# Designs tried in a protein design chat: VHH binders against q9rw55. Part 3

Target 1, 281 residues: q9rw55
Amino acid sequence: PQVEQLARQKMWNLAERFVAGESIESAIQAVQALERDGIAGNLDLLGEFIDSPAKCTEFADDVIKLIEAAHAAGIKPYVSIKLSSVGQGKDENGEDLGLTNARRIIAKAKEYGGFICLDMEDHTRVDVTLEQFRTLVGEFGAEHVGTVLQSYLYRSLGDRASLDDLRPNIRMVKGAYLEPATVAYPDKADVDQNYRRLVFQHLKAGNYTNVATHDERIIDDVKRFVLAHGIGKDAFEFQMLYGIRRDLQKQLAAEGYRVRVYLPYGRDWYAYFSRRIAETP

## First folded at step 1 (VHH)

Design b01 (framework vhh_7pa5_2)
Fold by ESMFold2-Fast, scan of step 1:
Structure b01 (fold): chain B 281 residues (1-281), chain A 121 residues (1-121)
Amino acid sequence: as target 1 above (281 residues)
Amino acid sequence: QVQLVESGGGMVQPGGSLRLSCAASGFTFSSYAMSWVRRAPGKGPEWVSTISGSGGSTSYADSVKGRFTISRDNAKNTLYLQMNSLKPEDTALYYCAKDWGYSSDLRFDYWGQGTQVTVSS
């Protein structure tokens, strides 16, 4: 325990640049600072590994408190959640707990004209997450709930096309999990090329596209693509991560592009980090 | 432009030692946790070890604890893995991986091409 406390203090020096503090108040202040520069926020509550239905519901309650606090501070709520953190895969009264809790969260965001992004996780959760996304879009509308597609997965181009009937808001990422070559491209050049395909196809379909990357080559390719195809700056946005390429964030905003920054925050950062590491083989 | 280049792999007999290196560029090296991940023939990726940005905290998979030591030199932007008492089961491609840095959950946003370690008699 004492060794863990010392290690936590040392690791905060790593996390400090990239985490918007430990409280809702600090997270709100970080969003307000970004908004003064013409940059929007996407808030992510850091959670410890959540294994019980009660903890999943408590986490959902804390996300709802965040949404209420953002609204009270004059911020239109925009929040990312992982369905696993709110109970995806756990049965509660004959229904998936993650779906039940996601409904509560999205309903609260919708009251304030806000938006919830359903973060994609490892490849084993893609099918259930996309099924639940379709259900939630049907209940709340695509203007209030979105999801994520990962270009490192072979399946993602087909998944994107299969969702076009929903006119979905999708956040395009390369992918961050360790995945086997049976489901994911092992070559980074293929991941990058598939990222471009996902973004370009989604933009051409007329769907709101979140281009979540720090890769300037891809950003430049997107800029050229939208100009060449007459796609307006109101049809997409660039998303980046808090503390990374702040110069590029400001440059894009100054050029008139929509920019949104992913802001993680919370008190459980060290415990979650340590637990995630311990769970690996 | 993030780049990670591994080196130091090779062939050794059981009980031997190897030291892997990873040269990093294109990001503020000292601000990110770094990990070693391996992939054995016919198996999925297995996490091996992680070190915090400052070097003050380290973690190891149970299969390598006591035999492997992770370290870093932030002045040289280099990550190391000292591997002692190597076993045939350690045969794998070893990858240097960068933590994404913006959430408390461990996720890798970049890794290198890998360096092959083969332990056989």
Scores: ipSAE 0.000, ipTM 0.146, lowest interface PAE 15.9, mean pLDDT 84

Design b02 (framework vhh_7pa5_2)
Fold by ESMFold2-Fast, scan of step 1:
Formats: sequence, C-alpha cells, structure tokens
Structure b02 (fold): chain B 281 residues (1-281), chain A 121 residues (1-121)
Amino acid sequence: as target 1 above (281 residues)
Amino acid sequence: QVQLVESGGGMVQPGGSLRLSCAASGFTFSDYAMSWVRRAPGKGPEWVSTISSGGGYTSYADSVKGRFTISRDNAKNTLYLQMNSLKPEDTALYYCARSLSEYRWGPFDYWGQGTQVTVSS
C-alpha cells in the first residue's frame, strides 16, 4: 500500500477536530451544522507559503469557488484570506497582485451580500495590509471587507484610531507570531490590557467589533462593558476556533450573543504538517 | 532562537501517573497556544491536548479526556501534561509543540525533541 496515503490518514487523526475537511463540500457542511446551532462560520482556505504568481491567482480562484458554493448552499459567504496567499508583494506590471486578486474575491462576496476578512500576518505586513484595506473599503464598503488588529503590537492602538474614518469592521486578536520587542509588548499583561483597550475603544466608536478570544476573563469584561455602555448585541460578535471550546460557543449563542467560528479547510493542511515533520534534518 | 525541551517521560505500570514538562525559550511564551502531540512506534502523530496562550481554555483528544490535564506556567515559560490512569496504548514519544495562534488550529511551527513514555503491558 501507499506509504503517503497511510501517513495522510494517520495525520487526519490529528487534524480532524480542527479542520473542516479537505473540500469545499465538507466546509459548507460544517458551516451548515454550526448554523443549525445558531453559530455563524468564517471559512479559511488553508494555503500559506504560496510562492508563485500563478499559484496565488489559482488560490484566489479557489476562494471565489468557495464563495459561489456558500451562496448556492444558502449561506451568506463569510471568508478570511491572507493577502500573502493571493499575491501581496508580487508585482504584475506595477500592480500588487494581492490587491488585484483581493478585489476579485471581495467583488464576488459583495455580489452575494457576503464579507471578506483580511487576516493580519507578521509585523512586516501590517503597513501594506492596512493601506490595501483602506483602498478596498473605499471601493467596496466596510460592510463587505474587514481586517485584523493584533494587540501584541505597540502600533495597534494608533492604527485602530487612524481607521475610525472608515467605520471599519475589525477582528481583534492578541497575536501569535514571534515578534521582536522593538515592535511587540514583551509582557503578556500589557498584551491583554491592550486587547481590552482595542475592543473597548472600537465598540465606543460605534464600529463593528469581532472579539476573537477564548479568554473567559476578557469575554466577561466585554459582556460587562457593553451592558454598562448600552451597546447592543448587534454591534459586535465573539469569534472562536473550530473544534475549540464548543461548549463555550454554544453557551454564548444560547445567551443571545452573536458567535462565529473560524473554520480552516483544504488539502494544504496535510502539506503543511508534512513540511513541519520533514523539517527534521 | 526558539527552543522547546521536553522532560518527565519514563517507564510506568498501567494505572500509573507521569508529569511531562516542556521548557520554552527564545520567544514570548505567553503569546502562544501550546500543544502536546504524541507518536507511537510505527504510527503517525496524534494530537493529545492544547492550551490557549492565557490558559483560559483547554482541549483534549477523546482517548485521554478525563485522564490527562494540560496546564502552563507563563511566569516560568513551562508547559505541563499531567497523565493519570496510564494505559499501554499511551506508549509513545510525546512532543511539545508551539501553535502559531489560538485563532489558528496551529499548524505547529516548532516542535521539541520529544520525551518517551512507556506503559508496560
């Protein structure tokens, strides 16, 4: 028998709780199951480390197919993309390929009343991503495209304020890349405090806020904050990872909060794991 | 440079207990979700448990739920796995792994060297 097939099958035992399968069909089924529980999905096609312009455009085509499939299945498309996966930083005739491909993706989502979240990556991509986000909001509207701010970065509080003119939808995360102390808080207490500042300021500004954390202390603080300031449950949502704290997801939904689950899927889950294991000399 | 060093493995009888530790260095430990992954001889890796960056949530494979407890001490940059009621099928090399984010399943970007756990039949 095929050694590669056996290895893939065994690695699926690792991935199966956290990945909504390899296909668009399995991802759509996973979203439908969540929606039956009153929980929305945010679909993420796995594909970091895409290295050629042709592959970046092919990846964008696959994201568009996902959007079309979601619409056909009666789901309002809500998809996260990494601009690096669709060509950010790769020029074609003086135009950024990532921006070109992002326009195609957002246009298709907008056609179906959907939404695209531009995932933030490491600190070296923050400037270009926020610039491209501003451009895309100007072209498509804040109701169809959002982005991510990371509380571990010193710059994020200022970035949040600088975007208020757009009334942007922003997903607030703590951040998880290894970053130097010149750009990121070395103390976790500062990261957590800055996370609260980002969320509370964004909510007070009247901007749609995605609170993406499993930290129950922060979740409780957000609940208290919105109650104290008369902020409705339609002005924000909690976001969590597929397969993590399903109990908490259901509890928040039952309490009447909006909940959205980030669902990674795709064949590249195996390629990613295979590369990590194979990095042994 | 990122380093993850596991310890605490050994040989134990069925029904016994072991506590694994993973000492992390070269990054801000409290910013990353951490996982334990195991590999039995001749088999592929099996995810065991994950703990969020702040320790606010934990998750477990069904095979270990109720028997194993993952925890972390962010002040000491250390990840733990308390293993109780050990079974022969828990025999494996146990790896400490860094997840890219609590918001990403964590394709794992760094792995430790592993620590061997052997449960006698």
Scores: ipSAE 0.000, ipTM 0.153, lowest interface PAE 14.8, mean pLDDT 84

Design b03 (framework vhh_7pa5_2)
Fold by ESMFold2-Fast, scan of step 1:
Structure b03 (fold): chain B 281 residues (1-281), chain A 119 residues (1-119)
Amino acid sequence: as target 1 above (281 residues)
Amino acid sequence: QVQLVESGGGMVQPGGSLRLSCAASGFTFDRYAMSWVRRAPGKGPEWVSTISWSGGSTSYADSVKGRFTISRDNAKNTLYLQMNSLKPEDTALYYCAKEYPTYLSGDYWGQGTQVTVSS
């Protein structure tokens, strides 16, 4: 029926706004489209958290394939990974599998002049992730590996200061996991204020700062801060999610700011999202 | 598995009111922020409102501020959106979402409920 066909088309259209397709090829094409508008990409392969060491290594192999495909397409590889997806916390031959697999991924990215961002997860993984981040920066250099700090955590301001010896590239986010009030600010106003503190202190310390937010008030405050402190547009970038505030992304790029868009892709997320929308009239 | 079931949509005249509900299951509702997102015909999704896990903090899109009120009943695992002074521009499919709509890895979207404002 025509009505059913239109509903399916609407599902594809909506899913496509937030996900850069199901394949490496579609993700690469999405990055190329952004680059034509002066916007860089940050590729994220969506995957489930699996308790199998073999599956974690297979996921790492797929990330390496993505890096190779980006390079082959003339794109400087910039990829985000979750250490839990590549085996963090799983021991294999007396070594953390996540760390072993992260080394393989970062080495491949470095070969092509690329960059790997270690996504931060829930609060229970912060200590191990920051420890592994220090190790990886020591082995590969801060120009090839970065990590994330979450403003909703009380600890993040102290963690940021503790990393200054590394001159680290850090992506500042508000945070997206369920966290108890013993470790995270329950009120949005406190999260937003701490976000500003993290960004301003990191910029003032001379460290490359990724300002990952769609919040225009925070973006405007960052613009004012860098102007007031003589911080150049080459010392930081704004980061946003694929399909969210495309108008703002283009506006910032047109104003001469560096802009990078986080592009999730993969079959699992797209299939789930499409199924949920298919249940609507 | 996360399930979000929206209801309360319908057809109203400009200036009218509707109350949307979202019945949540498959997760610990009282420990997650919740959001409303809408999609108008021919347009992309627009974030409408978010409420913190406790209900102590709320935020709204400028287009709905002062007209819409988000609330939750943690004992009933239900999210609400009270929509007053409805305008034709509010016509959209309204989705309930787990957490902030700006975090794709944390977002769970329901099936949606249609709101049509027309005379």
Scores: ipSAE 0.000, ipTM 0.144, lowest interface PAE 14.0, mean pLDDT 83

Design b04 (framework vhh_7pa5_2)
Fold by ESMFold2-Fast, scan of step 1:
Structure b04 (fold): chain B 281 residues (1-281), chain A 121 residues (1-121)
Amino acid sequence: as target 1 above (281 residues)
Amino acid sequence: QVQLVESGGGMVQPGGSLRLSCAASGFTFSTYYMSWVRRAPGKGPEWVSTISYSGGDTSYADSVKGRFTISRDNAKNTLYLQMNSLKPEDTALYYCATGPFYDRSGHLDYWGQGTQVTVSS
């Protein structure tokens, strides 16, 4: 109705710097603009509250359309998905729907030489996500599938080590969920120190590492670490969020580092701003 | 080091008021959208309010509209949340965060340590 429409339009005035519009076409244009600055894109189709199997499959179909559109526009597809949005935890005839849909998405990306990052969610999904990640890497290769580890979780350092046999591409984040102290560090200093441990250990193991942070102190520590250990600029990249610290994004690219920007788009951006985020899916 | 330090929480009776502050350091505060997010015991995080870098545009969750006011002082690198007509349902840890949205993907976000607000009769 008109009241919701006016509220949505008001919120868009805030959101438009941080969201690449509502359509595939606007998202592709935003990636092309970043690429002109020597910055790569990581596309994220917004899709909160996907709770039915049919809608999860429709969402997966829309992700595949995005991958096809990126390829058609001359962009190597690089897309992040949440397994919960494509049906993780929903059983269809003896198979996890999220795994089934992820296979379809990754197969299409692989066809175009692209990459899919499996976003990590709250702590209750870590076990199943890492199990499905291992399965998908076995089927498609680590050059086409990655995942995320969150430094705020006590378990993440052990999880990182357990995945070394895959030589995995991992995006290291601090974590955005508010988790209980039974599973996550309550102190920011511990989160930040564990972030360094995750990044440094992954780099030293020879695994491609995505350093996803706007924290300049951590960025400087990573720069010093790679120099001290002879790790080349082709072994890692910095990742940041669309519309946040564009000055830093351009500075790092100008210094010769690989930079990638996480770029959300889609009609569901309003839900992202205005709704409660539950810990359970 | 990016640091967000919340303060101003405490215990208050229903209908009372509190003003939360968030002292920011380690980044150019005036160039960031800022948000308040809260977490009640046993519940997930709930976005409360966002303010643009100039302070010229604000938005609020429906649960707090008309009762809470977000503001900022860029000269002091400080974000505020004025909370009026407090209800027991407002009891939560309140966090200062950068950016206008919350993403469940586990992306890096600058979050403070939180300040506890308890509304009790």
Scores: ipSAE 0.000, ipTM 0.302, lowest interface PAE 10.8, mean pLDDT 84

Design b05 (framework vhh_7n9e_1)
Fold by ESMFold2-Fast, scan of step 1:
Structure b05 (fold): chain B 281 residues (1-281), chain A 121 residues (1-121)
Amino acid sequence: as target 1 above (281 residues)
Amino acid sequence: DVQLVESGGGLVQAGGSLRLSCAASGFTFSSYWMYWGRQAPGKGREWVSGINTGGGSTAYASSVKGRFTISRDNAKNTLYLQMNNLKPEDTALYYCARDSYLFGEYRHDYWGQGTQVTVSS
């Protein structure tokens, strides 16, 4: 145990840049530090290979504890979850466990005026996730639950348009899963151009848009687009990763844009970070 | 047409060795971190090991550290897992995955059906 504890301590000195600690308390302190710079947080509880119904419900309980702690600390809860981590696709009493647990989480966030983002996963989960998103928006309102669309998927422009009746809050991302060319653009240029299409169409539809990218060319294009179309800075936000391009985060906030930072935390940080120890942003 | 195809599994006695391979195609293999995960009968999935783009940095689950070695050959677009001193509790379906970084989340994609490892007695 001594050798592994020493290795973990050495890695934490580097991981502190990218992970908001092991505990709810450290994660809340990290959000408060960002808020002093005019930057909001989006909290993500790290969990690896959560696949039994009992573990999915336990993970949901831990997310609810996070929401309660954020409220107690004077922070409006804003949390991202993966439906697979809370039981999507598993049956409990004739209902999808992920949907049942998501309801519990969103209901708790709503009590405190908070928000839950349903993270999108690989292409095989898009249909069920968007169906469950529609159900949850109908039950709780678009002001309390959002989801993610991935520009690397051919289907995403059509999916975005199909959701306009909900006036949905959507986080636009490029996409990060291994996908076949039958469903996803293989070329970066096509992914980047489709990202612009998703963002611009969502903004023009009057829907709250989270522009989640570190790509300054896309950020500049969004700045020009909103100025040209009279879209206010209260209709969208830029989102970035904790510890990545802190200079850009602060610059955008100083320019008056809304900025939100995705903050991973939890005891599973060692496994998370150890897989990235030699790769730099 | 992106694919990861696992191979090299089989039946082996406790204390034995196996080498797993993962053949990658349809993407620039040398640009991605790669991982091995496993799922044992009646248990949850477990992360086993990870390796960076150049192969110079590796990480292992505590249960396999010192017994397993992850490596890669970027010229052949192939990931390997050398498994030594196998134990009955290593019995599982083994998957390889490409990593991607998205909003502080390191996500693992399993492509293909995996390769079964069964350790007897």
Scores: ipSAE 0.000, ipTM 0.176, lowest interface PAE 12.6, mean pLDDT 84

Design b06 (framework vhh_7n9e_1)
Fold by ESMFold2-Fast, scan of step 1:
Structure b06 (fold): chain B 281 residues (1-281), chain A 121 residues (1-121)
Amino acid sequence: as target 1 above (281 residues)
Amino acid sequence: DVQLVESGGGLVQAGGSLRLSCAASGFTFSDYYMYWGRQAPGKGREWVSGISSSGGRTAYASSVKGRFTISRDNAKNTLYLQMNNLKPEDTALYYCAKWSDYYLPSGMDVWGQGTQVTVSS
């Protein structure tokens, strides 16, 4: 009990570097601090496993409260959600609850000129997430909804090309789930090369590209690529995780690049923090 | 000089099958990830299926998963695509492609000339 509480308190002292606190108020303050340095935020409400339809809808309501709070604080809302947290795959009155709740969230963000990124999860959710992404872009426009492609998956290069008709905003990540070798590259070098291909092809297609990595070799390659191909700094941005390479975040912003920091917050920080320390800088 | 020569395309009825082949030369085939792409009239190029350098890992676009099978024979420098239960929407020019390396002077994927697949309703 008390011993476990002390251990969690000690872990929080380490985790506070990677988590923007437990409340909407602390998350908003963290975004405002970044904006003073010319860096934008991407807010993520951390959620527990949510198995009931009522709890999925309650989580969606909390995301909407976050959007309203960001707007009230003078911040253009930019929020990431996992469709599984708002009911993807759950039927409520003959409709997919995740899609129904995502519509509510995106409509509220759009009202304030904001943006929702649909986080990609493990490989079993890629097909349904991309289908729902296409539906939502058709309803709200690509300037208000984006999604994520993971370079560790063999399929991602083809998925990227298949979405070109939407002119989509996509966040490119390496991937963070443990996946079988039948669907994902086991070797880091192949993941890194595929990451470059996803970014370069998306930029060449004229689509807004979020380069979400702390890998300085890849960042340098992207800088060289955009200069060589005459791609403007308004066509892409670098994205990083809160508390990781803050020096690099500030340097890129000072060089005139767009920089956005993914800011997780909420009571469920322990699982997120555990994943962060498993990935060495 | 890298060369990729596709074959096996043709006209087939819906529900039918075709097997595409790609003969590769001018590079160490066993060192490279290979893939099949396609382009239908009025549409952009679409990645269809990819295979690791050793052949141990494969992936498919959602539209073809369960119907197409990619394979390779590194001893023969040949890439294959077995296409089953073909649909009219599979009608396209199919091309074999070698994985690019951004750091190479060419900086581009190398594509073959393609082989036409036409699926009638």
Scores: ipSAE 0.000, ipTM 0.134, lowest interface PAE 15.6, mean pLDDT 85

Design b07 (framework vhh_4orz_3)
Fold by ESMFold2-Fast, scan of step 1:
Structure b07 (fold): chain B 281 residues (1-281), chain A 123 residues (1-123)
Amino acid sequence: as target 1 above (281 residues)
Amino acid sequence: EVQLVESGGGLVQAGGSLRLFCAASGFTFSSYAMAWLRQAPGKRREWVALITSGGSTDYADSVKDRFTISRDNAKNTVSLQMNSLKPEDTAIYFCAADLYRSSWSLETPYDYWGQGTQVTVSS
């Protein structure tokens, strides 16, 4: 505990590059700084693995406060949530608590013309998350709620096609979970190739596509693909993590592409930051 | 600062048993899924076993019913009990950890890796 507290104090000066602070106010200021460079924000309140129903609802209340604060500051709310953090899989009065809380969050965002992205989690949550995504799109519209597909999963290409009737907004990521080879590609080359397939097929289907990667080879391939197929810059965007490849973020924005940066914030920043250090030595 | 330290590897005869341990420090262990992977000389790394933060387990078909993964959140350890060892199990065994980070894209699916521990099974 003492050693952990001292390490936390020392690490904050480095963490400021990757985390938008501990408060809603600091997160809003970070989004405003990005907007000066023509870059949009996607806010993420840190708080993983919430077990109690009461704490899941409290977390949802805090996300709603964030949405209200963004609107009050003149920012169109764009927020990512994990359904597990708001109660997915927990029963409350015969309904899934995560779905109930997601409805509250999306309704508030929609009131302000905003958007909620339902983050994808480990493979065991894919079926329930896509089912709940379909329900929420039916209630609120694809212009207000989106989700994520992970290219490292074998199933994702089929999942993408199965959702075309919704005209869904999807964030394409490689994946970040620890997954067995029975459900996920163990080789990076296969993950990267499947990422291209997901992005290209989603763009060809006429669906709004978020290309979430720092991989310049993939970004260049996407640029060539949209040019070759007459796909406008209003049909997709590039997304990157706060503090990572800031040079590339600015370059893409200057070239006229839509760029959005994922901004984590909140008191649980230490765990998030420790992972960033381990990934980028 | 973040460390995963494997132990328990060594030389064992076919049909024997070994128990590998991985001691974790510098992160909130209970929030992470933990895995064991292995790499034989000149071969690709392959998944062996996985245990989620909630305690669910999964195994590669080649080790199912022979290996058991477990964790102790109070001690920040994960272990792999390996029974009925075969020469084909000879490899460097790695402990790895992963925390969900909002499904963001990574070049690797793992946040942290250990140095690995050698297991050699002789016939």
Scores: ipSAE 0.013, ipTM 0.226, lowest interface PAE 8.2, mean pLDDT 84

Design b08 (framework vhh_4orz_3)
Fold by ESMFold2-Fast, scan of step 1:
Structure b08 (fold): chain B 281 residues (1-281), chain A 117 residues (1-117)
Amino acid sequence: as target 1 above (281 residues)
Amino acid sequence: EVQLVESGGGLVQAGGSLRLFCAASGFTFSDYAMAWLRQAPGKRREWVALISRGGSTDYADSVKDRFTISRDNAKNTVSLQMNSLKPEDTAIYFCAAYPEWSGLDYWGQGTQVTVSS
């Protein structure tokens, strides 16, 4: 108890700037504060590591509670989930549990005109996640569900093109996992170049593009690209992390760009934060 | 441009020592917790050490009492002093700025550490 509380307090000193608190209420208040500055939120419920179908379903229920709370507070729900947290890869009654739970979550968000982003994870989950994304877009529409492509992966440029028939909303990220050179660019310069390719091609295709980076060089290049190609500020947005470069977030919003901030929150932040820098066998 | 550049790796005998350095640029270094991670060939990544914005530290059990992480905010550097090295410590060592879970691009290319018999 006390030893665990001291360890938790120590870790909170590392995380407190970057986490929107432990409760739905604190997360909603953080979104409302951002909206007063003309910045939208993307809510992410931090989940405890789970190894059971029941826990995955409980997590999905908590995400649904978040969606209902956002709606009740006058916020259009915009939520990110990891399919692994809601049961991707676990069979229940002959169906993938993650897909079953994602349907419940997206259906609830759709009732309130909201949106669910399916976060991408390590390279081993890309195929199944994109297959499930295609299924969910077919059932709910691209205006209610999106996904993520990672520029560090060789495959991402081809994946992007393969999804054009859906007119998909995609969040472009560089990638956060350590991946082998057989699937990912080892050099940062190649990752950054491929990031620009993904963003520019998606914008040119007429698809809503989320530019999720704090990299000012890339942000400037995107600004120049959209001006040069007559792409309106309603066709894309910049996304950044809660507590990171709040000055830049406000500057972009003041310049008339759409800005959205990723807000992680929840009681399980300690376990999540600790595990993100480690892999369990 | 955000950049993390690791250095100090090399070949060392078991029981020896190495000191790794990470030079950071393109972001406000003092606002971030910094960590060292490692990945051995054919294995998954694992975290090694973490240092908060305020200087508090934490270590993986496998390296506790052998490794020491430190930072110099004036020079935008984080370092890892590795003592009593074992063959099992052989890996590419990476420097990372936290929080990385958002898909932020604050990561380095790594430096190879090889501990021979």
Scores: ipSAE 0.012, ipTM 0.368, lowest interface PAE 8.3, mean pLDDT 85

Design b09 (framework vhh_4orz_3)
Fold by ESMFold2-Fast, scan of step 1:
Structure b09 (fold): chain B 281 residues (1-281), chain A 120 residues (1-120)
Amino acid sequence: as target 1 above (281 residues)
Amino acid sequence: EVQLVESGGGLVQAGGSLRLFCAASGRTFSSYAMAWLRQAPGKRREWVALITWSGGTDYADSVKDRFTISRDNAKNTVSLQMNSLKPEDTAIYFCAAEYGSLYTTRSDYWGQGTQVTVSS
């Protein structure tokens, strides 16, 4: 309706900072702008709450179009997906739809030398996501698919160690979902310390580590850790969200660190933007 | 669809220098990150040097300060200047093209390679 469109237009003036537009073209242009500053992109097509099998497959088709557009623009595809958006947990003709669609997406990315990150969601999806991650690494290789571990979960340190046989690329995050104290640390200090443990242990294991945080204290500790242990700048990268601490992104890149920015885009930006506003005081 | 042709290899004495060239044809060269990799007999391919489409460079520790990678987008060429060569630098050197990623040495396109032999 017109009322909704007027509200969206007014909200877009605020959302422009956090979202790389509504189209593949705008997302590709945003990645190219970042690459001119020595910063890589991680593209995320917004659409977390897809509950129809047909719409999940359509979403997967749109992700594949993004991968093809990145390739056509001379960009190596690097894309994050939520398995729930492509049908995880849904049966379609005797197989998990999310796994079937993830295979299509990863195969296309691999064809172009690209990478897919399987975003972690709330704690109820951790077991199935890690199982599917192991399956997909076995089929495509750890150089083409990675996943996320959340330091707020008690289980994450053990999960990290259990994956070492894969030599996995893992994006380390604190966690953004509201979780019960039965599965997640309620105290921020414990979350932050477990984040350091995850990053340091993964780096020491020789696994490519994505340090996804805006927390300068943790970033400084990671810088000191890699220097102290002779870990090269080719073994890890810092990751941040589009529009957040752009100054820090540029500073780290200028210091010679690898920096990648998570770039959400698409028509479903409203839900993502609402969360960003809630997190930004 | 990108084709890569390496040249400039040969036999050189330890301490000497060689310059390798890679000529590219096909899609827009300036949109690719370009890399040099090498493979010694009986060993896996290892990454040596990378130059991004924007001119940023990175090197393996074993060749840092001895090798220099450069590109000429107008001529669709990338080169590797190799100084202070050691016997352990003996390998077939491959030029590789990878699309626009700043942080991987993975490549969709490989040349045939050029042999470098460093005698003691």
Scores: ipSAE 0.015, ipTM 0.271, lowest interface PAE 8.4, mean pLDDT 84

